# VH-VL binders against Flagellar basal-body rod protein FlgF (flgF), part 20

Target 1, 245 residues: Flagellar basal-body rod protein FlgF (flgF), of Caulobacter vibrioides (q06171)
Amino acid sequence: MDNALYVGLSRQMTLRRELDIVANNIANANTTGFKVEDLMVRTEQAKPAKTLDGSSPVKFVMDTGVARNFTQGPMTKTGGDYDLAINGMGFFKVQANGGERYTRDGRFTTNPEGILVTQAGAPVLDDGGGQITIDPRLGPVTVGKDGIVSQGAIRVGRIGLVRPDDLSTFAKDGDNLYRNTTNTAPQPVTDAQIHQGMLEASNVQPVIEITKLIEIQRAYESVAKMMDNTAELSRSAVERLGKIN
Below, E stands for the ipSAE of ESMFold2; O stands for the ipSAE of OpenDDE; V2 stands for 0.75 times the mean of E and O plus 0.25 times the DockQ between their complexes.

## First folded at step 4 (VH-VL)

Design T25 (from T07 with heavy chain S31N N57E, light chain S94Y; framework fv_tezepelumab)
Fold by ESMFold2-Fast, scan of step 4:
Structure T25 (fold): chain C 245 residues (1-245), chain A 121 residues (1-121), chain B 108 residues (1-108)
Amino acid sequence: as target 1 above (245 residues)
Amino acid sequence: QMQLVESGGGVVQPGRSLRLSCAASGFTFRNYGMHWVRQAPGKGLEWVAVIWYDGSEKHYADSVKGRFTITRDNSKNTLNLQMNSLRAEDTAVYYCARDHEYGDYGWFDPWGQGTMVTVSS
Amino acid sequence: SYVLTQPPSVSVAPGQTARITCGGNNIGTKSVHWYQQKPGQAPVLVVYDDSDRPSWIPERFSGSNSGNTATLTISRGEAGDEADYYCQVWDSSYDHYVFGGGTKLTVL
């Protein structure tokens, strides 16, 4: 393969991944608790080497990944009894089909049995790992800043908030959930508060993401054109060599 | 070591033509896009033109479009800038510089030492 | 055409941190590169892709880029850092490269 064509192909793949990530961010700009993602580019070298003296540029980009920005999104007042937002760095625990999962999405509700659940029906877990059961006959629910769930004078449970020592160990697992990729359990959070009647919005900035989308698309088209030009030059050369004079 | 050496600068009268050359060594010239950047005496840097690694794409600053032509000869490791219809405002030190890749949205490294073009009457 | 705005000059005391800004509309969505130029010399790349640094450039040089402002930060300023500094981006709409007007750094 022509070295320049190989570089173009590698760059085109990297730009396509950037495009997909930005498009996904835009698609989730209005998703409660969504955290914006960016492409993380690495080389196979011990250190990123973008200025290799006298070397072919083909070695500058050989590996890519995704980084997630967990910074707090804006809080929106909804007035819903089961709409909860976390102020500070922490995650709700839920019992999903594949095990314990974590989320910033506080759009909760109750099922017919009175269990506090996510929109997908997964139970929200208390600080001891159990379910929280709301009795509809006891009136409206109050959730305190410390996570204590009460109906009038009756304490029905405490919503558990946790955080991993390293946020990069949380991987996306559908339904706005994160899975722990390690054997180390997340630890209880001491510096976060729960606000009832509020939801955390996405931390996506749509204008920024749309601008990135346009820039990446233009770059992708430029690389594709370069690759097309290289292929046509090769075809023209072969055709010229085959002609009689 | 990587090196870029410009030549062809000098004093010319307005309306005349001048051809600048840049000789590359120490890297695989045919794999990189190349740029011309100029700097008028006491002023800042101004990008002039780019040519892709294979010569298939060329772009020019609006101030020189239609008057300057960027070309390259990969067999001789040389970059050229043909400057026609020169004006007093074209007076500057002209640098050639290597693109980080093939000629798109990158940074410039290395740079040549520059060659002075003076347009006066 | 896209325009990059730099302050014409910045002063810093020896050993202190200098910050040179580069303003541009939504510049945080672009990759910003920085060049150092000493009198009578060709420009030298000091920071590329917003925050990456060539291996021959001291760790005192760093960069950031968000919103409408990119910043070159030079920690523990030295007399040898006196130079003109230029930011640079690519304007994808016109396939043009744009330089800022330059900032002269003095260490006093």
Scores: ipSAE 0.000, ipTM 0.387, lowest interface PAE 17.9, mean pLDDT 81

Design T26 (from T07 with heavy chain G106Y W107Y P110Y, light chain T29E; framework fv_tezepelumab)
Fold by ESMFold2-Fast, scan of step 4:
Structure T26 (fold): chain C 245 residues (1-245), chain A 121 residues (1-121), chain B 108 residues (1-108)
Amino acid sequence: as target 1 above (245 residues)
Amino acid sequence: QMQLVESGGGVVQPGRSLRLSCAASGFTFRSYGMHWVRQAPGKGLEWVAVIWYDGSNKHYADSVKGRFTITRDNSKNTLNLQMNSLRAEDTAVYYCARDHEYGDYYYFDYWGQGTMVTVSS
Amino acid sequence: SYVLTQPPSVSVAPGQTARITCGGNNIGEKSVHWYQQKPGQAPVLVVYDDSDRPSWIPERFSGSNSGNTATLTISRGEAGDEADYYCQVWDSSSDHYVFGGGTKLTVL
């Protein structure tokens, strides 16, 4: 195979992956808690960046060849008693997919048993790893900035917030969930607050993603034209050689 | 004050079974993965098994696969190693050790005192 | 199966620098950790992630890792440094934790 055609095919595959990522970002621009993704190219000696507890900077996370940006998304007021947003770097814990999972999506509700659950029905876990049960007969729920859940004067529980030492260890596990890929549990956070009646929006910037989409499409067309030109030159050469003698 | 204390070692005949335990204190046991590492008399360190912090995943050295089972009880802060079909080559001091993982950095930051297992006829 | 190779023994005079090597194929692409074991005692972590040191370990201990060789360096050697030293890596291919054979350091 011609080296130029091989390079063109490789570039087309990379551009298609970038296109899929950008398209997914655009599709999730209005998804609560969604974190924007980009294609990551690893260097030979690259190691995961270290994230320090209590002073962690925002960073990209590798997840099957994509980097995820955990930068805080805009917060919107909903007024819903079970709509919760995290201000700062922390994650809600839920019991899902056969184990403990993590999420920034605070669109919660209660099931018939009064258990606080996600939209998919997964229980939200307290700071001790147990479920939080709301008694509708005790009146409206209030959630403090420290995560304490109360009904009037009665403390019902405390929503647990955690953060891994390294955000790169969180891998996507469907439905706005992350799974921990390391043998060390995420640690409780002390520098994040919960806001009741608010939801964290996606951190996707549509204008930037649309610009990337256009650039990727142009790059793909450029590579395709280069490959077409190379193929045409090769065919022309074969035709000329076939006529000799 | 962090401590890991192994127990359950002793002399056992080939083909028999033995159960080792490790009692952890001074840290949040449920938050850390745990290992068993052994050392034959006068020889070097050999990794035996690991169990994830929530018990969801386990890995074993090829020399013990199918014979040893690692378990944990997070409510009691204990790590266990069930050793079946013991062989003379399993004779060693067995250490429990705490797993420290950060990104791709996998090392043993704290070790127990060890318990001696002798497999002899 | 990934293999780590260490010299069986290294000798150093008091006050001199000891260097203990750990050989492995492309070991520079892995994170290397070092343990000190004194007779009758459990191993103690002395260097992790190639060159980082726990707070309880003297600054005389340092490490490096490049190409096919990682090195533990002990400056200003003291009698209290006499021990067996083991290097260790995690091998992602086998999902195994691999130790070197150990190096006995004598300060004489």
Scores: ipSAE 0.030, ipTM 0.577, lowest interface PAE 7.1, mean pLDDT 84

Design T27 (from T07 with heavy chain N57E H100Y E101T D104S W107A P110I; framework fv_tezepelumab)
Fold by ESMFold2-Fast, scan of step 4:
Structure T27 (fold): chain C 245 residues (1-245), chain A 121 residues (1-121), chain B 108 residues (1-108)
Amino acid sequence: as target 1 above (245 residues)
Amino acid sequence: QMQLVESGGGVVQPGRSLRLSCAASGFTFRSYGMHWVRQAPGKGLEWVAVIWYDGSEKHYADSVKGRFTITRDNSKNTLNLQMNSLRAEDTAVYYCARDYTYGSYGAFDIWGQGTMVTVSS
Amino acid sequence: SYVLTQPPSVSVAPGQTARITCGGNNIGTKSVHWYQQKPGQAPVLVVYDDSDRPSWIPERFSGSNSGNTATLTISRGEAGDEADYYCQVWDSSSDHYVFGGGTKLTVL
């Protein structure tokens, strides 16, 4: 009985984690460059379930994590000079959170100093790892498919695109940013293009996420009902034995 | 050098209104998201509201939504909080704080010294 | 609504390491920030984006964040570290910032 309640509580914790992920996906269905997430669950066949603080041993899920789908979202034309979209698999580099970070969110702007920045104020980095400074005196900016940033005939920089060998090594780091979790730097990409005046929409499919939400809620309710039934059966048995005395 | 100075706090009766202001200096105010955070006497920090760098997005805590309005004037480097239909539970020190980003998502790296709002009859 | 859970108090001996936890469902997918508040003073940012420090904060302060728990670690504890510590996240599902309930650190 203690084992059944332990399993039920562990399942409820997993369902709550799934719920938070699905809710986050729904909340970001309209967020530029957002990539849909799902809970990745594995069970190791060779390891027995561990016990904590005297709990009875039971088999349960181990090695949980978050899987992210980097499939390209639909493109939307905005006409904004600093709105950039990537066609193909690559990431913009930004200087944020104490280091180099990566993003698919191309909603850029300039700060008062003329530096090309994200909406969060993080500088967008060129192919050499430096900042890109736009001079408002030189007129409108043009960004080529190769990432070259120009004002008229003057080249101000080149936005370089990078990609890790394994996308699963990119961890979420707030503000639609990703952090490289390995010691291997992402490599330059030549098979992707930048399109000025376009933004990449989220790859969230709202119907799929809402369906998952309903399934998670039903599963949570089912687990709660089973736990309640187990408790009631125990209570009824005790009462029945008391009457015999 | 970088400073936030709150003003407008005081004693007010339940159901009435009060307007708080926050004057920013020493940084480019128009480039940063701004927050209001409150702390009831002897209690913890509670986030109240955020406004993005250009006023394009605003978000509020559920406890104040529909009653409080956050605004900013980038030409005057000021952040404001209009507080309507005040309740006893709104009694707190109100802090003005800068988000280190253009919007909401970042840490609050600069804080004002706070202004006390007391809602009592 | 999203909730962050902190222990109400933590004690540490001088020179020893204090660890203050911040529990939240799937908090490892969020950026966690930590604030120090001394009586009568405004909060001060000590750790941001899980593990980064402002330039004026000593290297004794560090942070980590994975799974369901974020941790603020204060090594070589000093009397001047006595304060209330708050964790904080932006919850994108509700468009709200959430603070933990606070932890009072005592150096004995």
Scores: ipSAE 0.000, ipTM 0.386, lowest interface PAE 22.2, mean pLDDT 81

## First folded at step 5 (VH-VL; framework fv_latikafusp)

Design K60 (from K22 with light chain K29D; at its last look DockQ between E and O 0.13; V2 from the best seeds 0.00; counts 0 for: pae E 8.0 > 2, placed apart)
Fold by ESMFold2, look of step 5:
Structure K60 (fold): chain C 245 residues (1-245), chain A 122 residues (1-122), chain B 108 residues (1-108)
Amino acid sequence: as target 1 above (245 residues)
Amino acid sequence: EVQLVESGGSVVRPGGSLRLSCAASGFTFDDYGMSWVRQVPGKGLEWVSGINWNGGDTRYADAVKGRFTISRDSAKNSLYLQMNSLRAEDTALYYCARDSYGDYVYGAFDIWGQGTLVTVSS
Amino acid sequence: SYELTQPPSVSVSPGQTARITCSGDALPDQYAYWYQQKPGQAPVLVISEDSKRPSGIPERFSGSSSGTMATLTISGAQVEDEADYYCYSTDSSGNHGVFGGGTKLTVL
């Protein structure tokens, strides 16, 4: 077997996964609360094997998963009473898909019953896991930094912010939501702050992602040329053996 | 009761280094973002650098990026600015300011110190 | 390089309304803040988040933001309001704070 061909194929598979991740980041550069992703890769030192132009160390690349960067995205003003941004490490709780789900996307609205919901209609949960109901007759909604929702002097509820012990336990669940993959409930948060009238933008930097895309294309072309050269040498060896016999 | 006290300003030659300190008291330091703002005497304000409430995010004005480092120490309730490769243009009164949102550039600087003067001259 | 543009000075008579403008391309998406600074003193926040008045700031101070322009309004200006006024906001990247050049308010 030719170790260069196996290393080349492994590298192409990794590059294709990197391309998919970069494309997804670019597609979500304007998605409220989106957190940029990167491929976790590990290079493992292999026993030396001869390559096209002699002996050199050949490294195998193993895919281990996707890393998500939860760095705070910029908060921008909107003036909307139901637009909320979290400053700090915390997530809104919502009721979706048969359970509690979590999001950084603070684009909320009310449904016809007055319940505070996400854009997809999932109820936003208070600190006790209940729904938050807004009465339009009681005047404008005020959301304090501690998450207390008020209409004038009336306390309507408190937005339930939570944080997992380990962010890697949150997995994508669609609709800009995360689900908890463990049996350990996320802890309530007291040190994150809510800003009413603002939204958290994606933390994707499109110029960086486009640069990655160009680098991936160049790396793919380099690997493809290496594999073509190796195939030509193998064919030449087969032709020489065929002529002798 | 609530106060910020800057210190460490002095006269330094161009290319020198200086470390500014800001001691916070009368409030829960770890709830707030902090910024450094400078002002040439008789001139306007210029934002220099900011650090969020837990120290995980720092930002710098382009004029100081790569030369200045902001940091905070929760145990000492203190904010710091390490200034390297100082230039004459860095001569200013340096204020320490508290941001009420736990952020560093958001701009709700509700508490200011009295400033510490940095002079960079030959 | 993002800038916030203010007029260098504004003059009013006592009791008149003073308006100080601040122009910047990022202001539709970023809050404006206003600071009052008297000689030899640190700045004082007088307007937060475009229009919110901090505790202890007189009701004659108000603020607004529309399009690329934020405005500080002092209704019935008093002699004690004579000071330098700075607007502050973030740049289009959201990463840097920016002060305007300042406006000297004269109440004569």
Scores: ipSAE 0.013, ipTM 0.559, lowest interface PAE 8.0, mean pLDDT 83
Fold by OpenDDE, look of step 5:
Structure K60 (fold): chain C 245 residues (1-245), chain A 122 residues (1-122), chain B 108 residues (1-108)
Amino acid sequence: as target 1 above (245 residues)
Amino acid sequence: EVQLVESGGSVVRPGGSLRLSCAASGFTFDDYGMSWVRQVPGKGLEWVSGINWNGGDTRYADAVKGRFTISRDSAKNSLYLQMNSLRAEDTALYYCARDSYGDYVYGAFDIWGQGTLVTVSS
Amino acid sequence: SYELTQPPSVSVSPGQTARITCSGDALPDQYAYWYQQKPGQAPVLVISEDSKRPSGIPERFSGSSSGTMATLTISGAQVEDEADYYCYSTDSSGNHGVFGGGTKLTVL
């Protein structure tokens, strides 16, 4: 197989993944707390196995992972007592999937036991890693910008707001959750604010993503055409050689 | 009973200093943000300064920034406002107010003191 | 500086509906709070977070917010509701509190 075909195939694979990421961005454009993702790619140079002109290096496009853009999403008023939004860089702590997880999705509620939980039922953790229990008898819940949760004159807890030293260490863990891939615990955040009665919208820009989608598709088609042409040239060359012999 | 009691208001000359105090009782003081709000007699309310529950964050109105300092003492359940370089326009009744949301300026001022009068005059 | 604008006065007859408006550029993003102040008294929180009524506040008090305008509504105004009303919100940054100029409500 011609080197151009291998290069083309590699490019197609990367483009396919990009397409999937963009599609996912679009799909989650209205998902609370969702952060837009991009595929990171690099070009690698390799020695050609066989080329007509001998010594030209072959360049491959390699997938190096997914980057998340953690820019602030739009803040939207909901009026929900348990809806929380983070203004600034930080994450809510939750107990999910057998451990501590993190999220920007502040759609919270209480379970039958009065425990503050995510929509999926994962307990929201306080700054000490404990659960936050709400007693309806104590009155409405108020959450300050500093994360203090109160009912009347009683402080019931403080929302755990944390941030890793390196955002790249957070990996997606489903249900709009992130997991820490390192042994270093995220640190408490003091320079971000929590807003009760608000939610953070996705920072996805649909128009930009659609544009990317179109570009990816065009690139894919271009590569496909190149591969077809290369294959045809190779076939023709073989046929010509066959006629000479 | 939940209560805030302001004190320290007096007559001072322009350029002078004054420290206001607000004594809190009947609730866990450290769980709440606190603010100072002033009102010229016969005029409207003006937010002056706020401090969050742990004292780690303070905010000031532009009119008092650089001259006033808000602080709190957990041991004494007290809020303070150090006022320096006082001006005639600082004359007002000063209220301390509790923010139910534990923030400095969120706006849910559910408990107010009776106010203490500060008069700046030559 | 950020400002909240209120009408200086509103008058209603007993039993009528009073509406006090508060306009501010940051109100789409920031909650409005409403305070009632009677002569010689400290202000009283009557509406929080645009539309929430604190405990002890009569049901005739309600609040709403749309765009750059918040509204305090008193349905079936009573003579005892005669007072000054102030709206409160933060600036766009959420770092500074601002009161409106106040509205004198007269119930005739």
Scores: ipSAE 0.022, ipTM 0.599, lowest interface PAE 5.2, mean pLDDT 90
ESMFold2 (binder alone), look of step 5: mean pLDDT 94; pTM 0.956

Design K62 (from K22 with heavy chain V105R, light chain K29D; at its last look DockQ between E and O 0.47; V2 from the best seeds 0.00; counts 0 for: pae E 5.1 > 2)
Fold by ESMFold2, look of step 6:
Structure K62 (fold): chain C 245 residues (1-245), chain A 122 residues (1-122), chain B 108 residues (1-108)
Amino acid sequence: as target 1 above (245 residues)
Amino acid sequence: EVQLVESGGSVVRPGGSLRLSCAASGFTFDDYGMSWVRQVPGKGLEWVSGINWNGGDTRYADAVKGRFTISRDSAKNSLYLQMNSLRAEDTALYYCARDSYGDYRYGAFDIWGQGTLVTVSS
Amino acid sequence: SYELTQPPSVSVSPGQTARITCSGDALPDQYAYWYQQKPGQAPVLVISEDSKRPSGIPERFSGSSSGTMATLTISGAQVEDEADYYCYSTDSSGNHGVFGGGTKLTVL
């Protein structure tokens, strides 16, 4: 009976963690570039493309007991000159929290010095690790699909995209940022493109997450009922044996 | 000069197969998304299929899904449309179009070919 | 299936302003594009991303998008502007291209 209660408590603790993950996904359904998190599973490769109709495989990655799905989120127009979206595998580099950080969130702006920064004020880094400075007197900024930043005929710099060899090396660092958990630098990408005037939405599907929430709540209640029934049987059996004695 | 040249259009029986080709020149082919757009003579334009710059994403209009396959070949600077199970309603002039961005979904068709005529006739 | 709705025809006199509309529920989230097609010719892009004019397109062409409606405006229309005009955009998913039915502009 004690074994059954310990198994039940272990399952409840797992279900509570799953509930927290699902609640976090729902809270970030409207967070630019957010990647949905899921139950801790081992990394598995999606089915490969087999014909000229090839498609990219989905790869799950693990971060501190959380699997994260980096599938491309939908991209929508904004018209903003500093709104950037990545189509393909890659991350923007930013300077934050004492080092290089990485993000899919392309909501950028300029600070009073003209430096291209995130909404939190972290500088966006070029392909050489330097800051990108925009002169407001040179007119509107243009960002090409290769990341080249221009104002009119003047090339200002290039936003470099990077990715790790294994996405599991990127861990959540707050403010929609990822940190590199290894000493191996992420590599430049050539198979992704930047789209100015668009933003990548979260890849969370709220209806699916709400369904998961309901299933987790039902599973939790079912385990709680089983543990209550087991405790009642144990109490009843001890009480009847105690009255005999 | 930047240009697209379609080829492979012909007369085909219903249920038959045909492969269209589009040869690109004067630009870096691998930087651009591509699409096929068709037009029944005397009628409007209809988007048929699109492929992004690296071939990793392909999409199809509902009318052709499952029957047509879009592909690209970087070595030959060429776009292809394999058309199977052809129907009378597939009769049209087929244009090859370059997307101004690397993805057919997010840019304009800034370069067009002159089209290749496909006739599906019994 | 998602559709873009255009009037079948618009007629103006030379020098007048022509307005061609395009209605679609996904237009608040997706850019609109405008193509001019003259008989026997391939289409030509005249307006990109709602309002951007490609190089070589006369300044009389302009575009806008508000709510579910995109508009191509030709200020001071000329006889050479007589053509079919198509709006283009993507559906709500952003994955499928859609052309409007086309508008025949007559300049007489």
Scores: ipSAE 0.237, ipTM 0.660, lowest interface PAE 5.1, mean pLDDT 85
Fold by OpenDDE, look of step 6:
Structure K62 (fold): chain C 245 residues (1-245), chain A 122 residues (1-122), chain B 108 residues (1-108)
Amino acid sequence: as target 1 above (245 residues)
Amino acid sequence: EVQLVESGGSVVRPGGSLRLSCAASGFTFDDYGMSWVRQVPGKGLEWVSGINWNGGDTRYADAVKGRFTISRDSAKNSLYLQMNSLRAEDTALYYCARDSYGDYRYGAFDIWGQGTLVTVSS
Amino acid sequence: SYELTQPPSVSVSPGQTARITCSGDALPDQYAYWYQQKPGQAPVLVISEDSKRPSGIPERFSGSSSGTMATLTISGAQVEDEADYYCYSTDSSGNHGVFGGGTKLTVL
């Protein structure tokens, strides 16, 4: 197969993945705490190969991974006593999927035992890694900017807020969770703020994503056309050679 | 005592520049978002600009976007507003205000300065 | 641009209830804040997060929000409550804030 076809195919594969990512962004534009993703691509020159028209360097577009944009999403009011939004860089610590996980989704509630949990039922962890138990008898819950959880004059815990040294080490773990892919524990955050009665909306910008989507589709079509043209040229060349012999 | 004190207001010509300052005292300055709010005498309040607690995010009203720059200096516990290309409509009393959210956007302005008067006239 | 709409003036007799409304499209998603400003003074936060009363604010002040409407209520208005009142909220994108046009409250 002609190098141009391989290049085209590689590009198509990348574009398809980009399309999926953009589609996912759009789909989650209203998901609490969702962070927009982008595909990182790199153009690399392939080893010199002989083509039908001689030796020429071929450039491939390679997928280098997914970049997650952790910019601050807007906070919206809910009035919920257990709804929390992070202002700044940090993640809520939760116990899920057999281990410690992290989330920007502050839609929390209490289970029948009075334990603070995510919507999925995962315990929200305090700064020490323990569960936070709310006693309805102690009155309404107040969460300070520093994450201190109080009922009346009683401190019942502190919301665990952490961040990794490198955000790229957090991988998606479904259900709006992240997992740490390294052996280094995320560090406590002291400079971010927690706001009760609010939720962080996604940082997806739908208009931008739609624009990207259109561009990706156009690029895909362009590559497809290129590949078709290349194939036709090859076919014609072979036919001509056949006629000469 | 928690207080904000504005300064730098003066009379300038259209097209001129001016830098306002707001000195904060009595609280941990870096824990709070800050905003500038202006008011034409006898008129209403207008949000002008805001900066979050760490200075990493700044926003501007459309009326001043591209002309004004908000900044802060932690070492000096000060908020600034650099105003360029001033217009007559920029004439107002300028307040600095502390936002209790640490993010200027949400409008919990619990502490205000006395204001400094900016007059833009030919 | 995002706008918050207030009545320019409201009048109330002493001891009666004053209601000042604030209309904005983003209010379903953004908290409203209320400020009192007396002549020659800086504004004072009187209601935060739609209905929260800061310390030091008299109990006669209350706030509510429903849909695109926020309301400041002064129950048993006093002469000292005569002032300009401004609502404040962020825009729909949450990127910046906006004040209402203000309401002059007269206590007759």
Scores: ipSAE 0.359, ipTM 0.739, lowest interface PAE 1.8, mean pLDDT 91
ESMFold2, look of step 5: ipSAE 0.040; ipTM 0.604
ESMFold2 (binder alone), look of step 5: mean pLDDT 93; pTM 0.951
OpenDDE, look of step 5: ipSAE 0.280; ipTM 0.716
ESMFold2 (binder alone), look of step 6: mean pLDDT 93; pTM 0.953

